# VH-VL binders against Chaperone protein TorD (torD): the designs that were tried, part 24

Target 1, 216 residues: Chaperone protein TorD (torD), of Ferrimonas balearica (e1svr5)
Amino acid sequence: MDEQEIREEVALAERRATLYWWFASMLCRELDSDQLNTLCSESGRVLLDALAEEPSLAPGCQKLRRALAGVQVLATPQLELAADYATAFLGDHLGSAPPYASVYVEPGGMMFQHPHQQMVQWLQQWQLAVSFDGNEPADHFAIMLDLMGNLVLKGVDSPEAQSAQSALLAEMLPPMRRWVTQCQRQPGFYAALAELLLAFVSLDQTLIEGEFSLAQ
Key: E = the ipSAE of ESMFold2; O = the ipSAE of OpenDDE; V2 = 0.75 times the mean of E and O plus 0.25 times the DockQ between their complexes.

## First folded at step 21 (VH-VL)

Design r2 (from q6 with heavy chain Y54W; framework fv_ixekizumab; at its last look DockQ between E and O 0.71; V2 from the best seeds 0.00; counts 0 for: pae E 8.1 > 2)
Fold by ESMFold2, look of step 21:
Structure r2 (fold): chain C 216 residues (1-216), chain A 119 residues (1-119), chain B 112 residues (1-112)
Amino acid sequence: as target 1 above (216 residues)
Amino acid sequence: QVQLVQSGAEVKKPGSSVKVSCKASGYTFTDYDIHWVRQAPGQGLEWMGIISPWSGRTYYNQRFKGRVTITADESTSTAYMELSSLRSEDTAVYYCARDRGYGPHFDYWGQGTLVTVSS
Amino acid sequence: DIVMTQTPLSLSVTPGQPASISCRSSQSLLYRDGKTYLHWYLQKPGQSPQLLIYKVSNRFSGVPDRFSGSGSGTDFTLKISRVEAEDVGVYYCMQATHYPFTFGQGTKLEIK
């Protein structure tokens, strides 16, 4: 393999993993003041501008930027985002969209079903400690994204980890589409974040499937 | 405005089958589950089963397993319940009901379809 | 199957007076996620059932605040603080913690 190709492969894997982990950190709990300040800073603007260069990500980036601007003009922006998080993801109310794959795949929306059990098996297989709150079901999208970031890096040196990426995306994307649609019933920062996330993961799946298809 | 509109009343002979339709409107069909519940004359409610239209996954009350088939057609936003090998005890009003896909409770119901099985 | 037992099966109430309906399950309705999937429905004469209360105590949109739900584990209660003529019908509790989902026998509420 050409040394330039190896460097490009590693660089791409690092960029992909960084984005998966960024989304995981944004979803695992409501943003604190430091995270909000960073996202509203010049570095946050540069990140969103870079993501928006990809046409499929641009609509989500624009919605997220508008939601940030709307929150920043309020008296207590961080508390408003915490309320948005709770309304979007944590409520027992109609319209909440809990970020767990089981809710959107299993009949009746019961948690701790097949997607959870599959994730437990994968976390054990890849010998990963879950750093997300240990009381959460393993099929929380943030945990699935964290695993994906690890598989992306391991995939550079492991054909099994490379193949596992496709398997995880196949489990994650269908329920994620349903989750994102439900998020839109409660517009706001987290609904915009969910839309951007879906666009990113969908794009990544297309690139991975194209790579394996070309290898045939 | 969420609506679940069911097909009309049916009169059937024992041993035959019936297929009841439930057309959904006012929401994204694949974002919610559809349940089927029946009510025999003068009796209470009995849950029959569920379909998740997005995945096609179903779960049936074992009392009806082997006789009940629940399907969904995303292109027409319609769920179907087929009950085979009909008996006189299957005479009932059959309802479809929507579940938000989280916290399985039925927020909207169809108008009901009377199925009469005459021996 | 989980047996849901409602008491009373019939209730006759003077308008403006309170009503209370009990629902008891044969097993705990607490699911491993910490939630309890116990719901209440009203079927008015000649109509389809309609959701009143979901997950023990949450009122569905448009349900008057005179309706309240409470309970945990195996014992649950629906209360109507002031019965009105429009409250006539059959009330059902339903559990959705265990497959298959099951309903209570129903409680018919009438005005004296």
Scores: ipSAE 0.024, ipTM 0.603, lowest interface PAE 8.1, mean pLDDT 87
Fold by OpenDDE, look of step 21:
Structure r2 (fold): chain C 216 residues (1-216), chain A 119 residues (1-119), chain B 112 residues (1-112)
Amino acid sequence: as target 1 above (216 residues)
Amino acid sequence: QVQLVQSGAEVKKPGSSVKVSCKASGYTFTDYDIHWVRQAPGQGLEWMGIISPWSGRTYYNQRFKGRVTITADESTSTAYMELSSLRSEDTAVYYCARDRGYGPHFDYWGQGTLVTVSS
Amino acid sequence: DIVMTQTPLSLSVTPGQPASISCRSSQSLLYRDGKTYLHWYLQKPGQSPQLLIYKVSNRFSGVPDRFSGSGSGTDFTLKISRVEAEDVGVYYCMQATHYPFTFGQGTKLEIK
């Protein structure tokens, strides 16, 4: 690779990683006021516009914009959004969609299953600290996305990290698809976010697989 | 509305097999796991196994020692429970039940299928 | 397997009076996620079981507020504040914290 190609690869990796972390940050907890303001700011609009340039992400971006617009017209948008988060991801009712891979992989829908164990191993392998407390499953999608972001950066010059990206996506995407379906039972910001996330991760998988296949 | 409709009563000989069907409607079949529970005459309930229709993954009560096979057909929204090597003790009403999700509990039940095993 | 023990096995209640059913598990039903997967079912005469209470204390849709569930760890209770004729049947507790899922023996509720 020439110097220009290397720079482009690095730039792409940085962009990918940033997006993974962006999604991770929005899923790990309810949005705070600053995060909401940022999303609704010019910076947020620019980001979504940039994402929308990708045809596969455009529908998700539009949906997210619509959802955000809906939130902003409310009297207490922050509180309403927080309530939506709790209902969508922390609730114990029909329609709740806990953001843990295990819930959507093994029969029974229980937490702390194989995906959790696998994530623990991967996090150890790559020496990444979990930002979540020890009482939370390691297969929270935010953690998985965080790991992915790190792997993306490492993958610039590590075939092992590239392989790990593929492996992680293979574990993350199937449960995420089911999770997103569950999220759609409750329309709103987080349902839209989940949809966009799935579109992004799906797109990224195609990129990774292509790159990996070419590297082999 | 959610409904689970099971196949009709069966009379079987010892050593034979029985396959009970459970047709689901009123919801997306692949979104919910299906359980099988049986009840011998005048007795309590016994959990047999679970299937995730979307993946086909199953867990079984090991007390049945591999005699139970649970399957699902997405195209027909139907779950099946096959019990082989039937014994007189297998005489029972067999129920399918939908798992509500995120923590197994059965929110809807089939009407039950009586399986009688007799010589 | 987790053994679920219900007491009493039979209960005769005068309409309007309260009823209480106990369910004890041989080991804790608290799962790692902090939830307890203990459920209550009612099987009315000649019918399939129906969900009453899920996860210890949550009433299923359509279940009257006369029904309440409580408990933790290994000891659980189903209470009916005012028994009605329609409450006749067999009540089962079930644990779903560990495979295989197991039921209590059932408690037959009759009206005096």
Scores: ipSAE 0.723, ipTM 0.873, lowest interface PAE 0.8, mean pLDDT 93
ESMFold2 (binder alone), look of step 21: mean pLDDT 93; pTM 0.951

Design r3 (from q6 with heavy chain D31E; framework fv_ixekizumab; at its last look DockQ between E and O 0.86; V2 from the best seeds 0.00; counts 0 for: pae E 5.4 > 2)
Fold by ESMFold2, look of step 21:
Structure r3 (fold): chain C 216 residues (1-216), chain A 119 residues (1-119), chain B 112 residues (1-112)
Amino acid sequence: as target 1 above (216 residues)
Amino acid sequence: QVQLVQSGAEVKKPGSSVKVSCKASGYTFTEYDIHWVRQAPGQGLEWMGIISPYSGRTYYNQRFKGRVTITADESTSTAYMELSSLRSEDTAVYYCARDRGYGPHFDYWGQGTLVTVSS
Amino acid sequence: DIVMTQTPLSLSVTPGQPASISCRSSQSLLYRDGKTYLHWYLQKPGQSPQLLIYKVSNRFSGVPDRFSGSGSGTDFTLKISRVEAEDVGVYYCMQATHYPFTFGQGTKLEIK
């Protein structure tokens, strides 16, 4: 493989990992003022414009822009987003959508079951430490996205890491589809973010499946 | 409007099996889990098991020692409970109940299906 | 299996007066996620059970505010601040913290 092909493969992996980590950072807790300012700045516009060039991502980008515009006209936009995060993900009411895989695949939505245990095994296998609330289940979508970003970079020169990407996507996407559907009951910034995230991960799965097919 | 409509009453002989259906309407079937609960005449409620129609995964009350099988068919939005090796003490009203997930509690119940086991 | 014990098993209440039903579990119902999956149902005569209170103290949609739930650990209480004729039936507590899920024996509420 010549140097140009290696550089392109590495650059693609870095872009994919950066997006997985960006979504993880956006999801793991409510946005602080610096993150909100960055997202509303020229750099945020450039990012969303770039994502929207992909037709499957454009609808989510548009919804996210509308949600951002909606909070920017309020007196305290960051506090409004924090309230939106709490309502969407932390509420005890029937309309909340906790961002944990087990909620959507385990009967009864009980946490700390199979999806959590699978994630603990993967995090140990890949020797990753995740800084998170001590009682948070490991199957939080943000943790799954962070693991995926790491596997994307490792996959450049590890067939095992490449295969692990497919395995993680297979575990993550089914519950994520249900989670995103549930998020739409509370329209707003985080519902739009969840929709965009699902579109991105679904697109990446398509690319991974195509790579596996070509390699066969 | 959410409804869970169960199949009609059954009269069965000891040693046979019964399969009760629970047809869901008015919501997205795969967003909710289905439980089965029975109530013997004049008695309290007994939980039998749960299925997540999305994944097909189940948990059963081990009191039934493998006699209960719960399935779901997304294409017809219908859950089923089959109880085998029937005994007279299995005479009961069998309910299906819906659960949104994330903290199992039953918000809608079927009308109940009386299963009578007698010789 | 977790044993759920309700007291009393039967209540006769003058309309407009309060009622209180106790539910005790043989083990703590606190799950490792910090939540307690203790629920209350009412089964009116000839009907299927209906949800009243979920996760100890949350009233289900459409349930009057005269119903309230409280408790923690192994001890739980359902209170009706002013009993009405429509409240007659059998009240069940249920735990969903531990498999298999189990119900209390029921408390029959009647108007005197």
Scores: ipSAE 0.158, ipTM 0.665, lowest interface PAE 5.4, mean pLDDT 88
Fold by OpenDDE, look of step 21:
Structure r3 (fold): chain C 216 residues (1-216), chain A 119 residues (1-119), chain B 112 residues (1-112)
Amino acid sequence: as target 1 above (216 residues)
Amino acid sequence: QVQLVQSGAEVKKPGSSVKVSCKASGYTFTEYDIHWVRQAPGQGLEWMGIISPYSGRTYYNQRFKGRVTITADESTSTAYMELSSLRSEDTAVYYCARDRGYGPHFDYWGQGTLVTVSS
Amino acid sequence: DIVMTQTPLSLSVTPGQPASISCRSSQSLLYRDGKTYLHWYLQKPGQSPQLLIYKVSNRFSGVPDRFSGSGSGTDFTLKISRVEAEDVGVYYCMQATHYPFTFGQGTKLEIK
């Protein structure tokens, strides 16, 4: 690999990781005013436009932009969005969509199942601290995405980290697909976000698989 | 509207097997788990097992010692419960029930299927 | 297995009067997520069971506000503020915190 190819690989990894962390930051808790403002700012628009250049992400980006536009016309956009977050991911009375992998992989839909245990192991293995409270399952999608971002960067020069990316995606994608489906029961910003996230992760999987196939 | 429609009553001999069906409608079949619960005549309810139609993954009540097999057919939106090595004690009304999700509770039930095991 | 014990097993109530059913579990039903998966079902005569209360205190859709659930840990209660004729049947508590899921013996409610 020549120097130019290495730079391109690093740049791609940085972009991928940034996106994973971007999604993670929006899912770990309700958006604050600053985050919402950023999303609605020129920089936010530029980001979404850039993502939309990818055909597989374009529909999700459009949907997200539409959702954001809908939020901005409200009297209290941030508060309404926070309420939507709570309803979508934390609600107990309505058909909420808790963002935990365990809920969607094991019969019964209980938290703290195999995916949680797996994530605990992976986080320990890769010496990554969980910035969530001790009561939060490790298989929260935000945590999984955060781990993925770290693995992406490490994977630039670590075959082990590349392998770990594949393993993590295999663990994350199936429950995420079901999660996204459930999110769609309540249309809005977070449903759109979830859809875009799934599209992104799915796209990323194809990239990773392609790399592995070429390496094997 | 959500409906679970079960197959008709069965009369079986001891040692044989019975397979009860539960056809779901009014919702996306793969989005909800299906439970099986039985009730012997004049008795209470007994949980038998659960299946995730999406993955096909199951959990069983170990009290049945492997005699229970729960399956699901997405193409027909139908769940099945097969009970083998039937005994007289297996005489009961068998119910399928939909799991609401995220914390198992049964929001909709089938009409029940009477299975009679007699010599 | 978690043993669910209901009391009383039978209850005869005058219409308009309140009713109370207790359900005790052999161990705590509090799950790691901080929720308690204790549910109440009613089986009316000749019918399938139907959900009344889920997760201790949440009324299922269409369930009258006469019904209420409460409790924590190992002790739970279903209350009917004013019993009506349509409330006749067998009430079951069920725990779904641990496999295998288990039911109480049932409480038969009759009208005097």
Scores: ipSAE 0.744, ipTM 0.877, lowest interface PAE 0.8, mean pLDDT 94
ESMFold2 (binder alone), look of step 21: mean pLDDT 93; pTM 0.951

Design r4 (from q6 with light chain T97L H98Q; framework fv_ixekizumab; at its last look DockQ between E and O 0.53; V2 from the best seeds 0.00; counts 0 for: pae E 9.2 > 2)
Fold by OpenDDE, look of step 21:
Structure r4 (fold): chain C 216 residues (1-216), chain A 119 residues (1-119), chain B 112 residues (1-112)
Amino acid sequence: as target 1 above (216 residues)
Amino acid sequence: QVQLVQSGAEVKKPGSSVKVSCKASGYTFTDYDIHWVRQAPGQGLEWMGIISPYSGRTYYNQRFKGRVTITADESTSTAYMELSSLRSEDTAVYYCARDRGYGPHFDYWGQGTLVTVSS
Amino acid sequence: DIVMTQTPLSLSVTPGQPASISCRSSQSLLYRDGKTYLHWYLQKPGQSPQLLIYKVSNRFSGVPDRFSGSGSGTDFTLKISRVEAEDVGVYYCMQALQYPFTFGQGTKLEIK
């Protein structure tokens, strides 16, 4: 590759990683006021507009915008959104959708299954100090997304990291699809976010697979 | 409303097989696992197995020693339980039940299917 | 397999009086996620079982508040504050911590 091609590759990797981390930050905990404000700010709008330029992401972006607009007209947007987070991801309601891969991989929907074990191994392998205290599942989608972001950056000059991206996606996507479906039981911001996330990760998979197919 | 409707009563000979169906409605079939539980006359409940209609993955009670096969047909939203090598002890009412998920518990049950095994 | 033991196996109660059913597991039903996977079902005469309480203390939709569940670890209790005629049936506790899921023997509740 020439210098220009290398710069473009690096730029793409940085963009991908940034998005993974963006999604991770949105899912790891309920949005605080600052995060919500940022998301609703011009910078947030610009980000969503940029994402919407991708046809496969446009529907998700539109849905997310709509959801955000709905939240902003509320008396206490941040509190309502926090409540939605708790209900959607932490609750034990019919519409609850815990954001752990294990829940959607094995029959029974139990946590701390194969995806958790796999993530523990990967996090160790790649020496990523993710806030994993051993008490929480390592297969929280936010953690998986965080790992992915790191792998994307490492993958610029590491075939091993590229392979790891593929492996991680293979682990993430199937449970994420089911997770998103369950998220849709309760329409709202986080359901929209989940949908957009799935679209993004799916898109990214096609990109990664394309690269591998060309390399093989 | 969520409903699980099971097939009708069966009378079988020892050594034969029975296949009970459980048609689900009122929800997205692939979003919930299906369990099978049986109850011999005058006895308690015995868990038989589980299937995830989404993946087709199953787990069985090993006490049945491979005699149980649970399947699911997404196109018809129907789960099936087949029990082979039937014995008189297999005479029971068989129930399908929906797993609410995220920690298995059965929130909805079929009406039950009586299977009688007699020579 | 986890063994579930219910006591008593039968209970005759005067309408309006309270009832209590105990369920003991051979091992703790507390999982790593912090939840305890003990559920209660009621099978009314001639009917399918129906979910009553899930995860120790959560009433299923439509279950009257006279029903309550409590306990931790290996010892659990289902209480009915005021038994009604419609409460007649067999109550089962069930563990869903690990396969195979197992039920208690059942407790038959009758009205005096």
Scores: ipSAE 0.732, ipTM 0.877, lowest interface PAE 0.8, mean pLDDT 93
Fold by ESMFold2, look of step 21:
Structure r4 (fold): chain C 216 residues (1-216), chain A 119 residues (1-119), chain B 112 residues (1-112)
Amino acid sequence: as target 1 above (216 residues)
Amino acid sequence: QVQLVQSGAEVKKPGSSVKVSCKASGYTFTDYDIHWVRQAPGQGLEWMGIISPYSGRTYYNQRFKGRVTITADESTSTAYMELSSLRSEDTAVYYCARDRGYGPHFDYWGQGTLVTVSS
Amino acid sequence: DIVMTQTPLSLSVTPGQPASISCRSSQSLLYRDGKTYLHWYLQKPGQSPQLLIYKVSNRFSGVPDRFSGSGSGTDFTLKISRVEAEDVGVYYCMQALQYPFTFGQGTKLEIK
């Protein structure tokens, strides 16, 4: 592989990792004022336009943009997004979609099962700091996305990290598909974000399994 | 819209097995868990077990001591419950029921399948 | 196994009057996620059971607002503010905190 191909591979990995970390930051808690301002700025418009150039990501980007516009005409946009986050992920009703992998793959949605245990092992193996308050599940999708971003960068020069990406995707994607489907029962900003996220992770899976490396 | 259709009534001899089917329609089969619950004549409800069709993972009520096997076939959107070594006290209506896998509660039930185990 | 105990086991109610059904669990149904896994079902004569209330107090779609659930820990109540003829049947509480999931014995509601 020549020097230009190596630089292109590194650049692709950096773009992939940045997107995984961006989604993790969007999902780990409700948007704060700075994040909302950034997303509504020209910088956010450019980001969403760039993502939308990929056909599989365009529908999610358009829904996200529409949800943002709808919230911004209301009296307190940040509080409306916080309410949407709570309804989508923290609610007690049938339409809520807790963002933990075990909820969607374990019978009865029992937490702290195999997906959590696997994540604890991976976080230790890859020497990532884990901030647990004793009984907090490690299989929160934001934590899985953060791990994936780290594995993407490490994978440039580590065959073990490349293989770990595939293993993490195999653990993450099946529950994520169920989670995203459930998110659509409460349409809004976070349902659109979840749809875009699934499209991104699904696209990324095909790229790491595909015949070609693509620079972005 | 959502529908769970079970196989028809069966009459069985003691010591044999029965396999009841539950065909799901109106939703994505692998998005929901399937439970089996039985009700002896004039009696209450007894939970038998659960399958997550996406993963194939199961949990069984231990009181059946391994006589229950629950399976799912994604290609036909059908769950099955097999009860072996049948006894007269297994005479009951057997229901399948759906839940989304979070805070398990059964939002849709099949019509029930009467299994009669004759002396 | 968590034992679920319902009282009364049968109840005769004059149409238009309220009804109250109690359900007690042998241990707290509060899970460490802050939610309580107690559900209520109604089985009308000749029918499959149907969901009424999930997680203590949430009415399932299509359930009339005369049905309400309350309680915490080990003690739960289903209330019908104004009993109608269509409410006859057997009411079951169920815990979904841990395997095996278990039902109460049932409360038969009849019209006087």
Scores: ipSAE 0.006, ipTM 0.564, lowest interface PAE 9.2, mean pLDDT 86
ESMFold2 (binder alone), look of step 21: mean pLDDT 93; pTM 0.953

